# VHH binders against q75qn6r703to848, part 21

Target 1, 146 residues: q75qn6r703to848
Amino acid sequence: KPSMIQENLFIGGGLAARSIYTLQHLGITHVLCLCANEIGQSDTQYPDLFEYQNFSITDDEDSNIESIFQEALDFIKHGEETGGKILVHCFEGRSRSATVVLAYLMLQKKLTLLEAWSKLRKVHRRAQPNDGFARILINLDKKCHG
Below, E stands for the ipSAE of ESMFold2; O stands for the ipSAE of ESMFold2 at other seeds; V2 stands for 0.75 times the mean of E and O plus 0.25 times the DockQ between their complexes.

## First folded at step 15 (VHH; framework vhh_gefurulimab)

Design y02 (at its last look DockQ between E and O 0.96; V2 from the best seeds 0.00; counts 0 for: pae E 2.2 > 2)
Fold by ESMFold2, look of step 15:
Structure y02 (fold): chain B 146 residues (1-146), chain A 123 residues (1-123)
Amino acid sequence: as target 1 above (146 residues)
Amino acid sequence: EVQLVESGGGLVKPGGSLRLSCAASGFDFSSYAMAWFRQAPGKEREFVSAITRGGYTIYADSVKGRFTISRDNAKNSLYLQMNSLRAEDTAVYYCAAYRGWSFYRVAKYYDSWGQGTLVTVSS
């Protein structure tokens, strides 16, 4: 099941993203997929029902997830501006999706990393960026908030 | 009228290079995701590479490290630089366009297609 982070923003794994009836019932209109290389798009994605943004980011400490932050945040902002609801997901719903959500909360909503982490963990207890992603987020926090 | 026209195909020896181009017209090129697919004789059209409207690139595993996709929005053009070519790369290469944010590896999701350009890798 997707977890609601705030009005119009949800986080989940591949199972949540595949649960089309549930997503439609929740009013999801936009899906940000971080694991496009790990799924069969013809079986799991439905462009007639949802607007998608797809990335293929591996859950490895050396993956350059920061490189997609701007495009990901632009997509989330687009969904919000159109009155839509956005699901951010990876395969496990643990590391990649959590990292992008934390970056969004820090960059767009101006939270510190600690504030963003607290907010996310309240609704999505399995959130656990890998150590490399955590280092990226700590550095981002220093750049934005000292 | 939406048109996609591929060029740059030809005969090349294994290990060689080619650069494919796709000239686009009749639509707002910068607002589209673009992709390359290929079709070998007797096989289905398969995904090669894509570039999103925001510039994110993705490659099929079989071409990673050898092929580079790029776009020039000012020239309404999509490119595929193909290096270290192999016999298995022999195919008709197609340019495809999707009026949305991102890529798909599924051919039927794309709105518009070119007529293709033949690439033959042979001794």
Scores: ipSAE 0.481, ipTM 0.770, lowest interface PAE 2.2, mean pLDDT 91
Fold by ESMFold2 at other seeds, look of step 16:
Structure y02 (fold): chain B 146 residues (1-146), chain A 123 residues (1-123)
Amino acid sequence: as target 1 above (146 residues)
Amino acid sequence: EVQLVESGGGLVKPGGSLRLSCAASGFDFSSYAMAWFRQAPGKEREFVSAITRGGYTIYADSVKGRFTISRDNAKNSLYLQMNSLRAEDTAVYYCAAYRGWSFYRVAKYYDSWGQGTLVTVSS
């Protein structure tokens, strides 16, 4: 089951992303997948039903997840501007998706990392960026708030 | 009318290089995700590489490090630089376009296809 972070934004894992009827019931229109290299797209993605943005980011401390932040944020903003609802997911719903959601909350919604973390953990206890991703988010927080 | 025209195929020796081009017309090229697929005799079309409208690139494991996909939105063109070619790279290479944000490794999800260009890697 996806967790609702705010009215138009959800987070989950690969199982949530495959729960097509649940996503349709929730009104999900846009799916941001960070784990495209770990799934069979023909069996798990349905372009007729949802708009997708796919990335293949490994959940490793040295993965350059920051490189996709801008494109990911653009996709989320597009979904919001069209009145849609967005699911951000990775395989486990724990590290990569949490990292992108936190970056979105910090960069677009202007939250500090602490505020974004509190908001996410309130609805998604599984959230735990790996140590490398956490370092990226800490550095981002410093850039945004001096 | 959407058209995709591949060029640049040919016969090369193992270890050689080749650059494929795909000229696009009849649609807003910059708004599409683009991909290369290939098909060897007797096999299904298989994913080679894709580039999203925003420039994110992805490669099949078999070509990663040897092939480079790129696009030039001003020229409505997609490219595939193929280095360190192997006999196993012998195939007809197809340019594909998808209207949307994403890439897919699944051929049936792409809206438009070129006619293909033959690449033969042989001694």
Scores: ipSAE 0.522, ipTM 0.788, lowest interface PAE 2.0, mean pLDDT 92
ESMFold2 (binder alone), look of step 15: mean pLDDT 87; pTM 0.884
ESMFold2 at other seeds, look of step 15: ipSAE 0.516; ipTM 0.794
ESMFold2, look of step 16: ipSAE 0.459; ipTM 0.750
ESMFold2 (binder alone), look of step 16: mean pLDDT 86; pTM 0.883

Design y03 (at its last look DockQ between E and O 0.02; V2 from the best seeds 0.00; counts 0 for: pae E 14.6 > 2, placed apart)
Fold by ESMFold2, look of step 15:
Structure y03 (fold): chain B 146 residues (1-146), chain A 123 residues (1-123)
Amino acid sequence: as target 1 above (146 residues)
Amino acid sequence: EVQLVESGGGLVKPGGSLRLSCAASGFDFSSYVMAWFRQAPGKEREFVSAITRGGYTIYADSVKGRFTISRDNAKNSLYLQMNSLRAEDTAVYYCAAYRGWSYYRTAKYYDYWGQGTLVTVSS
């Protein structure tokens, strides 16, 4: 159920993150969780199988999700350096995870917001950053590309 | 019966090279992730390198740039080319196999293990 954005990068929700057999089949090695505040980590995470980075980011328009972009990008880059594959997920797979994936495509892969959005929506139609996150991404696009 | 048989270990001076081989039999080699682990005397077994079914390679930081893992599915063989060897590379090297799609740095997930081949780096 995770959507493949690139060979090494996937997006999903909490249900995708719990589908351990599917994740192993896909070759997932790294899991970036944006919703640690909403899950019981000891019940839903398997640190012997996957490398995790956990954040507690609320899906609110006033959340400063930008504050974790650098750490999240570092984790994704580390996974790529090890030849691994990364799942980025939040609870619903709609707003927080989409925002981080878009930021990754813009900052790491040098895409404009429009290019990143088109790429993500092609494979993950439920992507829908909240209005605050959308404003953050628009401002990031200006900072990166003018 | 599944067998993994390592060979190619030995005594070598610092800066030298060795090539380890692992001959596999008794299972469908191409369906397995293959890995090398090592264990120095009195130490924990540690991850060295892995190669997935799709051919992606992974290395421990301590061996990156010096070691090269490869596989030959037609010959059911796994290899580890070890260059620029150091004293800290001294260990028994083990071949391991996992039926799956991802590598793991933790030994407990691997289904099959070889008996090991000793590599000693000393002057």
Scores: ipSAE 0.005, ipTM 0.145, lowest interface PAE 14.6, mean pLDDT 87
Fold by ESMFold2 at other seeds, look of step 15:
Order: structure tokens, then sequence, then C-alpha cells
Structure y03 (fold): chain B 146 residues (1-146), chain A 123 residues (1-123)
């Protein structure tokens, strides 16, 4: 099941993203998928029901996940502005999706990394960015807050 | 009236290069995901590459490292630079547009299509 981070924002894995009726009942309108390379879009995504943003980011320490932060945040902001609810997911709901959610909380909601981490872990215990992603987030925190 | 017009196809030897262009009109180009598909003789239309409205690019594994997609929103134009061409790249190449935020690897979701430009790679 998706975990609610805040009223309009959810995090989950690939199984949650495929649970279409559950997502509709939660009021999800926008789905940000970070693992498009790991799914069959034709049988797992429904563009007539949800607005999608897809990225193919591998869960490797060397993956340049920061390169998609701005476009991902723009998508989340668009979902919020239309009154929608957004699911951010990767395959396991552990590393890539957690990293993007943390970046969103830091850049858009102005939380420190520690504040964002605490907020996310309270509702989504499996969150664990890989070490490379963690370094990206630490550097982002320094840039934003000194 | 929406139009997508491909150009730049032709005959080229293996290892050669071509640059495809797609000129768009009749819609708000900058608000669309743009993609290239191709259809070889006897095969189904297949995904080649896409570029989102925000500039995120994706490639089919068979062309990654050899092809580069780009867009120029000021000129309403989509490009495909094709390097290190192989015989299996021979196909009609189609420009496609989708109004959503995301690329899709299946042709079903794209709203607008060009008429295609033929690329032939042979000795």
Amino acid sequence: as target 1 above (146 residues)
Amino acid sequence: EVQLVESGGGLVKPGGSLRLSCAASGFDFSSYVMAWFRQAPGKEREFVSAITRGGYTIYADSVKGRFTISRDNAKNSLYLQMNSLRAEDTAVYYCAAYRGWSYYRTAKYYDYWGQGTLVTVSS
C-alpha cells in the first residue's frame, strides 16, 4: 500500500503503483515512476486514468538521479496546482522514490535533510536511499541550508 | 491543422551518419513529449527515442550510444542524430507527439504522427 507523506503526496513500490482501484479510491491522479526501465508500460500503466511522469533511473550509487530532480519536482507541483494527489514510486519503494521525495521536501518544502528524513521514516519505514543517493542529498542539504 | 513533417532520410553505408528532422506546426510543440519510432519491412513499428517537455531523453537499447535525440522549442523542431548506422537501422522513421508528461514505448498513446522518412543502410 502507498504511504501518505502528506495530504497530496504518497510513496510506494511497483506493486502499489499497479493497484489501480486502490489508487483511484485514494484519489491519486498523478504517478511519478522512477523505474520505467523495470516495468512493461502497456500492461502496468493507464494513461487514461492517471497522469504519468516516467524516468528510467537505476538504483546504483553512480546513477545521476539529481539530473531529474527539477523535472520531477515540476511534475509534483503541477499535480498539486491541479488539486491532485501524487504517487512517487520506484520498484521497491526504498531508494529511488525515497530520494526524490526527500529532495522534494528539501527543495519545495524547505526542510533540512534531517527534518525530511524524520518525516518520511515515520510513515515509510522501508525508505533507504543508497549510499550514492545519500551523498547527493547531503550535498543538497549543505547547498540549501549551509 | 496539425502537421509533423520528417526529413533527412536517405541511403547511407554502414558506419555512416544521418540527421533526421521533424518540423511541427498546428499545436503547442513545447507542451508535448516528442518521439521517434521506426518501422522496418515486415516488422511492427518500434520505439527509437523520446524527449520529454523538460528535456529528459530515453533510448531503445538497440540505439543507445549511437543516436541522439534533441529538440528546439523555438523552431518547433525535433531532431535525431544517427551515428554508426547499421543495416538493422533500415526503416521508415516516424515523428510522434504526445501531450502528456511522459514518454511511452508503445505507439498507441501518441496523438500526432508524421508520414515518415526512409532510412536505408546498405553496402
Scores: ipSAE 0.439, ipTM 0.746, lowest interface PAE 2.4, mean pLDDT 91
ESMFold2 (binder alone), look of step 15: mean pLDDT 90; pTM 0.913

Design y04 (at its last look DockQ between E and O 0.34; V2 from the best seeds 0.00; counts 0 for: pae O 3.3 > 2)
Fold by ESMFold2, look of step 15:
Structure y04 (fold): chain B 146 residues (1-146), chain A 123 residues (1-123)
Amino acid sequence: as target 1 above (146 residues)
Amino acid sequence: EVQLVESGGGLVKPGGSLRLSCAASGFTFSSYAMAWFRQAPGKEREFVSAITRGGYTIYADSVKGRFTISRDNAKNSLYLQMNSLRAEDTAVYYCAAYSGWSYYRTAKYYDSWGQGTLVTVSS
């Protein structure tokens, strides 16, 4: 159930992240989890099969998701440099994971927020950052392109 | 080759503070995620806090707001500032290291451990 955003980058929710056969079939090698405190890591994560990056970000308008952008982007870049494919996921696959993917597209691929949004929504219609995350992305867009 | 050595444990009254240190050697410290676990008598080792290689910090709910994890990559050292200590914080505290990118809340994924330092909170 992951959505392909580009050749080596996927987005999904918790169900996609635990569908191990599907992830292996897609060639996923790296998993960025934004909801680590919402899952049972010992029962849902497989470090022998995938390289993980874990964060515990609540889907709350006050959550400081921007604080993890650089570390998340470094992980995605590392996965790309090794020839791997990356899944970015949160619990529902709509707010936190979408926010990080949009930040990646803006900071690494140099897209405007509108361009990044259009690209993401084309393949992942449930993408909807919460209002606080949207404000963070708007401010990021101004810093990058204003 | 990997060594982790904890220090800073001791006896403290409820409400007091302690600062734990973990000196690391035998690996590139800045490339590892680091964590603190603790084990009370008769109980299983439990997660306290972690800090990723990029500086992201996470805390168990029971210590959030009272404990602060930090790292000094120049000194190859991990720290745990423990404030507002309670009797239930009494335990042996362990430093742990993981060679991958992430932290984990279960002990089974960490590849290196220190010997532990005892923290006793008693009146």
Scores: ipSAE 0.422, ipTM 0.742, lowest interface PAE 2.6, mean pLDDT 91
Fold by ESMFold2 at other seeds, look of step 15:
Structure y04 (fold): chain B 146 residues (1-146), chain A 123 residues (1-123)
Amino acid sequence: as target 1 above (146 residues)
Amino acid sequence: EVQLVESGGGLVKPGGSLRLSCAASGFTFSSYAMAWFRQAPGKEREFVSAITRGGYTIYADSVKGRFTISRDNAKNSLYLQMNSLRAEDTAVYYCAAYSGWSYYRTAKYYDSWGQGTLVTVSS
């Protein structure tokens, strides 16, 4: 099941992203997928029903997930501005999706990393960025508040 | 009234170059992804290149390294620089606009199309 972080923003894994009836019931209109190369897009995505943004990011400490932050945040901002609701997901709903959600909360909502982490963990206990992603977020926190 | 007008097509010899332009009006140009597609006689329309609203570029394998897509948001214009042209590049080239965020290679998702400009590569 997707976890609701705030009224317009949800986080989940591949199973949540495939649960089309649940997504429609929740009013989700935009889906940010971080695991496009791990799913069969034509078999699992419905571009006529949802707006998609797709990235192929590996859950590896050396992956340059920061390179997609700006475009991902622009997509989330677009979804919010049109009155839509956004699902951010990866395959397991643990590392990549959590990292992007934390970056969004820090850059767009101006939270510190500690504030963003607390907010996310209250609703999504699975959240655990890998150590490389955690270092990226710590460095981002210093840049934003230093 | 959305309008896309291509120009710059013509006759060129193999190995030559052309620059295509597309003038856009009737929408907020900077809010759209833009693309070039082409259609040769007797063939289906095929993807050539796209540029996202953030400036990221996507190319068909057949044109990678030879073609360069660019946009000028101040002039509401899309460009395609075509170098090292081959006979297989002969086609009508279409400018297209897309409000979405993925599936840039799929023609059916594009919202608006130009009338096309003919490029002929011949001796």
Scores: ipSAE 0.244, ipTM 0.639, lowest interface PAE 3.3, mean pLDDT 90
ESMFold2 (binder alone), look of step 15: mean pLDDT 86; pTM 0.878

Design y05 (at its last look DockQ between E and O 0.06; V2 from the best seeds 0.00; counts 0 for: pae O 15.4 > 2, placed apart)
Fold by ESMFold2 at other seeds, look of step 15:
Structure y05 (fold): chain B 146 residues (1-146), chain A 123 residues (1-123)
Amino acid sequence: as target 1 above (146 residues)
Amino acid sequence: EVQLVESGGGLVKPGGSLRLSCAASGFDFSSYAMAWFRQAPGKEREFVSAITRGGYTIYADSVKGRFTISRDNAKNSLYLQMNSLRAEDTAVYYCAAWKGWSYYRTAKYYDSWGQGTLVTVSS
């Protein structure tokens, strides 16, 4: 059961990404997977139905998740520009996917971290970036807004 | 001390096969993503293949279907089986390591490198 953050953008975990009928009902066309190394892609991904972008980011405090922000945001932007709907997911739908969504809201929608966090938590209460990812987001907020 | 040592390079004719090995020491091999890069004379070092610590494999389009990457965590070794070799595959092949789950096609993200092993494909 993915959570709708805004028109055309959804967040979830591995179970949401496997719920094919739900994704089709919601009109999902693009799936951004942050946990490619933790899933059996041949058993859980359906490239005939959805366009995928896959990253293998661990949910560790020292994972270099910021290094993939621009590529991930470009994928989301492309999906939106083509009229598609995007699911951003990791394994649990808690830390990695939340971090990327927050970065998207800050960098592309120009929200402060507090605004992005409030928007995300309103629809996806399980959002909880790990402490390392939280530090990355705080530093990004300072860079963008002083 | 972190060390990566490639072996298995040599001279082969077009259409031939080689198997490269990379012996790793001085770090916890199972905690690293591993990759092969190559550098032809006068060219930039280019991505060939990667394997994450969980076993997910990625290939450059130019080698897909011909090359197979694998790892053996018990032996601290990375392998590249190269089949149907072409003259364009001639290069020095490098083993590279990155601590984490991410895989990258760009050389600058990798922390550790081997010295390289030369593969020459010619008549």
Scores: ipSAE 0.005, ipTM 0.133, lowest interface PAE 15.4, mean pLDDT 86
Fold by ESMFold2, look of step 15:
Structure y05 (fold): chain B 146 residues (1-146), chain A 123 residues (1-123)
Amino acid sequence: as target 1 above (146 residues)
Amino acid sequence: EVQLVESGGGLVKPGGSLRLSCAASGFDFSSYAMAWFRQAPGKEREFVSAITRGGYTIYADSVKGRFTISRDNAKNSLYLQMNSLRAEDTAVYYCAAWKGWSYYRTAKYYDSWGQGTLVTVSS
């Protein structure tokens, strides 16, 4: 099942994203997929039911996940403004999705990395960005909060 | 008035390189996803590459590793560096713009199109 980060924001893996009745029950309206090439978008996504934003980000330390932060924040903000709820997911629900959720909490909710990490880990113990993503988040924290 | 003007096409031998440019005007370029599509004679228009507002890049499998899309928001310009060109890359290349949130590979969602620039790869 998706983990609830806050009222409008959920995190999960590929199984959560395919559990359509669960997503509808939770009121999910927007799905941010970070693993589009791993799930077969045309087979597993329902664009008539949910608004999707899709990226193919590999879970490699050298992947430039920061390149999608602006798009991801805009998508989440759009979902919030329409009264919707957003699922952020990758395949395992562990690294890529956690990284984007942490970036969102830091950039939009103004949390430090330590505050964002604490908030995420309380509800989603699987959260574990890879070392490259962790470096990106640490650098972001320095830019935002010194 | 929205305008997209492609340039940089031409005749190139196999294995060569070209750099396409698309100059944009009449809209807020930084707020749009931008893409390249191409159309060879007798074929439907096909996706080549896209770049999102935030710089995330998407490539058709047939061009990945050979083509590089980029954008310069200060110059309102989109680029496509094409290396290791092959005969099957011969086509008219179109620049396109769209403000949507997904489906970057699907031509029907793009609102604005250029007139195209011809790339011919021939010995």
Scores: ipSAE 0.032, ipTM 0.445, lowest interface PAE 7.1, mean pLDDT 88
ESMFold2 (binder alone), look of step 15: mean pLDDT 86; pTM 0.873

Design y06 (at its last look DockQ between E and O 0.48; V2 from the best seeds 0.00; counts 0 for: pae E 2.7 > 2)
Fold by ESMFold2 at other seeds, look of step 15:
Structure y06 (fold): chain B 146 residues (1-146), chain A 123 residues (1-123)
Amino acid sequence: as target 1 above (146 residues)
Amino acid sequence: EVQLVESGGGLVKPGGSLRLSCAASGFDFSSYAMAWFRQAPGKEREFVSAITRGGYTIYADSVKGRFTISRDNAKNSLYLQMNSLRAEDTAVYYCAAYKGWSYWRTAKYYDSWGQGTLVTVSS
């Protein structure tokens, strides 16, 4: 099941993303997928029901996930501005999606990394960015708040 | 008026290189995904590569490692560096623009197209 981070923002894995009736019940309108290379898009995505943004980012310490932060944040902001709710997901709901959500909280909501981490972990205990992503977030925190 | 104008096509030998350019005008270039498609004689238009508004790149399997897409938002320009060209790369190459957030490989979603530039790979 998706975890609610704030009223309009949710995090989950691939199973949450294909639980269509749950997503509709929650009022999800926008889905940011970080694992397009790991899913069968035509079998798991419903463009008539949800607006999608799809990236293929691997959960490797050397993956350049930072390269898509701004575009992902723009999509989340777009969803919020239209009155919609956004699911951010990867395959496991653990590393890639957590990393993007933390970046959003830091860049858009102006939280420190510690504040963003605390907020996310309270509702989504599975959150665990890999060590490379954690380094990216620490450096981002210095740029924003150090 | 929206305009997309391709240039840089020509005749090259197998193994050669070309760099295509697409000059865009009449819209907010930085807010669009941009793509290259190609069409060989008697065949359907096929996806080559796309670059999103934020710089995320997508390639058809047949061109990965040989072609590099890039964009320069300050110049409203899209580029395709084509290396290690093969006879099968012979086609008219089209620049296209799409404001959507995903499904960048699918030609029907692109609502603005250039008139194309011919690339011929032959000995």
Scores: ipSAE 0.388, ipTM 0.719, lowest interface PAE 2.6, mean pLDDT 91
Fold by ESMFold2, look of step 15:
Structure y06 (fold): chain B 146 residues (1-146), chain A 123 residues (1-123)
Amino acid sequence: as target 1 above (146 residues)
Amino acid sequence: EVQLVESGGGLVKPGGSLRLSCAASGFDFSSYAMAWFRQAPGKEREFVSAITRGGYTIYADSVKGRFTISRDNAKNSLYLQMNSLRAEDTAVYYCAAYKGWSYWRTAKYYDSWGQGTLVTVSS
């Protein structure tokens, strides 16, 4: 089941991304997938219903998930500007999607890592970035302190 | 004036290697996603590989594990290292640029294109 982080932003796993009736009832218009190869998701899956941004990032401590942050934030911002609602998902809804959502909350909504973490965990108890992703987020938090 | 100039093409035997280069000028190279596309005789242009502003790389299934895309923002250059070449890799290879955040595999979003460099894989 998708968890609502804020009015325009949801987090979930691969099953949530394929539950078309649920996504339509929630008003989802944009799908950001971090596990495209894993679930066989294409840019043209349901192009009349959703706009897609597809990445294939493994849930490994040494995966360079930071390389996608700029494009992911641009996609989420575009969805917001269009009046749409965005689902951010990976396979389990635990590590990769949580990492991207936390980065978004920190960079776009100006939250500290601790504030972003508290906000996410309140609605999505599964959130648990792997240790490598956690280190990336800690470093990002330090960069945002000026 | 926007320019993309490919080089490094040529004739190579199956199993061989080539490295393609694309020299870019006339735009802010570091703010663009860059890609390679190819077109074999009698076929439609097809996606080969892309690299985003942030360094995320994307490959067509047919080239994964054999080709490596890279960029050097200081030199405004895009590269494609092609290993284990096969006859089906024979094509004109094009460098392309796109300032966007999604759909990097789709040629219609790329508005700047080079003239191409020919790669021929044959005995």
Scores: ipSAE 0.412, ipTM 0.740, lowest interface PAE 2.7, mean pLDDT 90
ESMFold2 (binder alone), look of step 15: mean pLDDT 88; pTM 0.894

## First folded at step 16 (VHH; framework vhh_gefurulimab)

Design z01 (at its last look DockQ between E and O 0.98; V2 from the best seeds 0.00; counts 0 for: pae O 2.6 > 2)
Fold by ESMFold2, look of step 16:
Order: C-alpha cells, then structure tokens, then sequence
Structure z01 (fold): chain B 146 residues (1-146), chain A 123 residues (1-123)
C-alpha cells in the first residue's frame, strides 16, 4: 500500500493511512495528512499510535500548497531526528502527497526536480502533481539550482 | 498544571465584532496546537477554528471569512477575532490545547480545556 521512497519516508493515499496494521509493521511513527477535511478523523486517525500533522489542501491548481512546505518539512525532519518513519499522504496518493515529497527531496535532500521525480516515480508510479503544483515545483527548482 | 482562561465574551448586536482571548499557563505554549470550540444550548461542542504549533490555521465552514484565529507565543495567548456576528454564533466558546503538532476537529482528542466564555448575539 504505502510506497517506500527512502528508509524513513513513505507515500500513500487514504487507504494506506487507514491500514493501521500495515503502518505499525512498517514502523511508521509519524503521519503527515494533506487531506484532513476529506476524512473522518475519528475513524481514520489514532493519536495514541502515531504523531500527526494535518493540513487541508485541496487538489486544485490554485491551491497554495507552497505555503505549507516549511511546516511539512519541519515535521518530516523531526520524524527523522527522533529515529521515526514518516508517511506522507493525501486522499488518492497522486498529487498533493507527491508534491510535498518532491519539495522535501528538493529542499532538504538538495535534489533537482528531475532527480526527485525519477526517485519518486521509480517506487510510486501513481505520482502526478496537478499542473499548478507542477509549476510551483518547477519554479522551486529554478530558485534552488539556477 | 495546565490552565486555560478565556475572556472577551459578551453581548453584541448582529453584524458586530468581538475578540476572544485565551491565557495559557503551566505548559510550553509554543509546542501545542490550539483550538476554539463552541457549544450552543442543547447542542454538542462543535469545532470553530484551530492553529497548529507551526501556525497553520483552519476554520469550520460556518465561520470561514468572518473569524480569524491567531496566537502570540510570547504572551502565551490564543485569540479569536469574530466579525460579522450572527445570532447562530451565540454559544459558550472554549479554548482547547493539544500536546501534539496538529489540529483535530474532534473535541475528545484535546488534552486541556478552559471553562468557556459566553458570546450572545442578539438584536
């Protein structure tokens, strides 16, 4: 269900996020949810088992997903520093979660967009940021690498 | 001991404004997610707004565009600016704190609560 991007980082959709048994066996400790208004939190989130970071970002080309990049990266970095593993998810596991993972790889791991994209698509073929998010990532790549 | 004390409630006419405050003590305020809930007579507590430890804000649809949540970590204070108030906003407003990173729309997930402040919107 969740795809492993690197030892400590996974990506998925809502089904992966609710598969609690699987997440526990993978050693997931931190869950970054981009679709908090699209889910029933009482049925799908378990604060006693995982540390959550929740955002409500719509999968629209006009959504300002860049506004949450730094807080999301801080959460992922925190999970890494505590020895934990992080699931990044949205509802379908296609656009919003892929965008945040790509931003993390570019900003924290210093990959170019092409390198980050290649790394993500190898393990998560569903990845497809919407056109607005893709433009945000292209602009970010120019800022980071000229 | 965690303490949350709300203030700023009162009587206001429809279309008016109020600013609620919540003074926090007994914990590291900057490390907590904070929220406002409200409870009208005969109803369950309902989510109004939240702000994460990193500053991300979210609102219930019924208040979006009219209410603004904010926090001042230096003063250990949470605020709710309420504009364009309506009769249906009449309720006891509660400040809530959660020890983790994020918001929840579900009251039972919050660790600590204030005693509430009454907001009455009446012509």
Amino acid sequence: as target 1 above (146 residues)
Amino acid sequence: EVQLVESGGGLVKPGGSLRLSCAASGFDFSSYAMAWFRQAPGKEREFVSAITRGGYTIYADSVKGRFTISRDNAKNSLYLQMNSLRAEDTAVYYCAAYRGWSFYRIAKYYDSWGQGTLVTVSS
Scores: ipSAE 0.451, ipTM 0.770, lowest interface PAE 2.5, mean pLDDT 91
Fold by ESMFold2 at other seeds, look of step 16:
Structure z01 (fold): chain B 146 residues (1-146), chain A 123 residues (1-123)
Amino acid sequence: as target 1 above (146 residues)
Amino acid sequence: EVQLVESGGGLVKPGGSLRLSCAASGFDFSSYAMAWFRQAPGKEREFVSAITRGGYTIYADSVKGRFTISRDNAKNSLYLQMNSLRAEDTAVYYCAAYRGWSFYRIAKYYDSWGQGTLVTVSS
């Protein structure tokens, strides 16, 4: 159930992250989890099969999701540089994961927020950052192009 | 060869503070996620805190606001500042290293362990 954003980048929720056979079939090598506090790591994460990056970010308007953007981007870049494929997920695949993917597209791929949003929504209609995250992304867009 | 050596344990009164250190050698410290676990008498090892290679920190609920994990990559050292100590914090504290990008709350996922340092919180 992961959605392909580009050849090496996927987005999904907790169900996608648990669908191990699907992830292996897609060639996923790296999993960025934004909801580590909402899952049981022993029965949902398999370090022998995938490289993980874990964060515990709540889906609240005042959550400081921007604080993890650089580390998350570094992980995605590393996965791409090694020829791997990356799944970015949160629990529902709607807000936190969408926010990080949009930030990645804006900061690393140099898209405007509008361009990044269009690209993401085309393949992942669930994408809906909460209002606080949306404000963070709008401010990021201004910083990237004035 | 990977080696982790904890220090800084001791006896402290409730409400007191203690700072643990973990000296690391035999690997590229800055490329590892690091964690503290603890084991009280008769208990399983439990997660205390972790810090990723990029500096993201996370804490067990029981220590949030009282403990602060940090790392000094120049000194190959991991630290745990423990404030407002309680009797329930009495345990052997272990330093752990993981060669991946992130933390786990599960002890068996960590590659290397120190020998532990005893912290006793008692009147």
Scores: ipSAE 0.472, ipTM 0.778, lowest interface PAE 2.6, mean pLDDT 92
ESMFold2 (binder alone), look of step 16: mean pLDDT 86; pTM 0.883

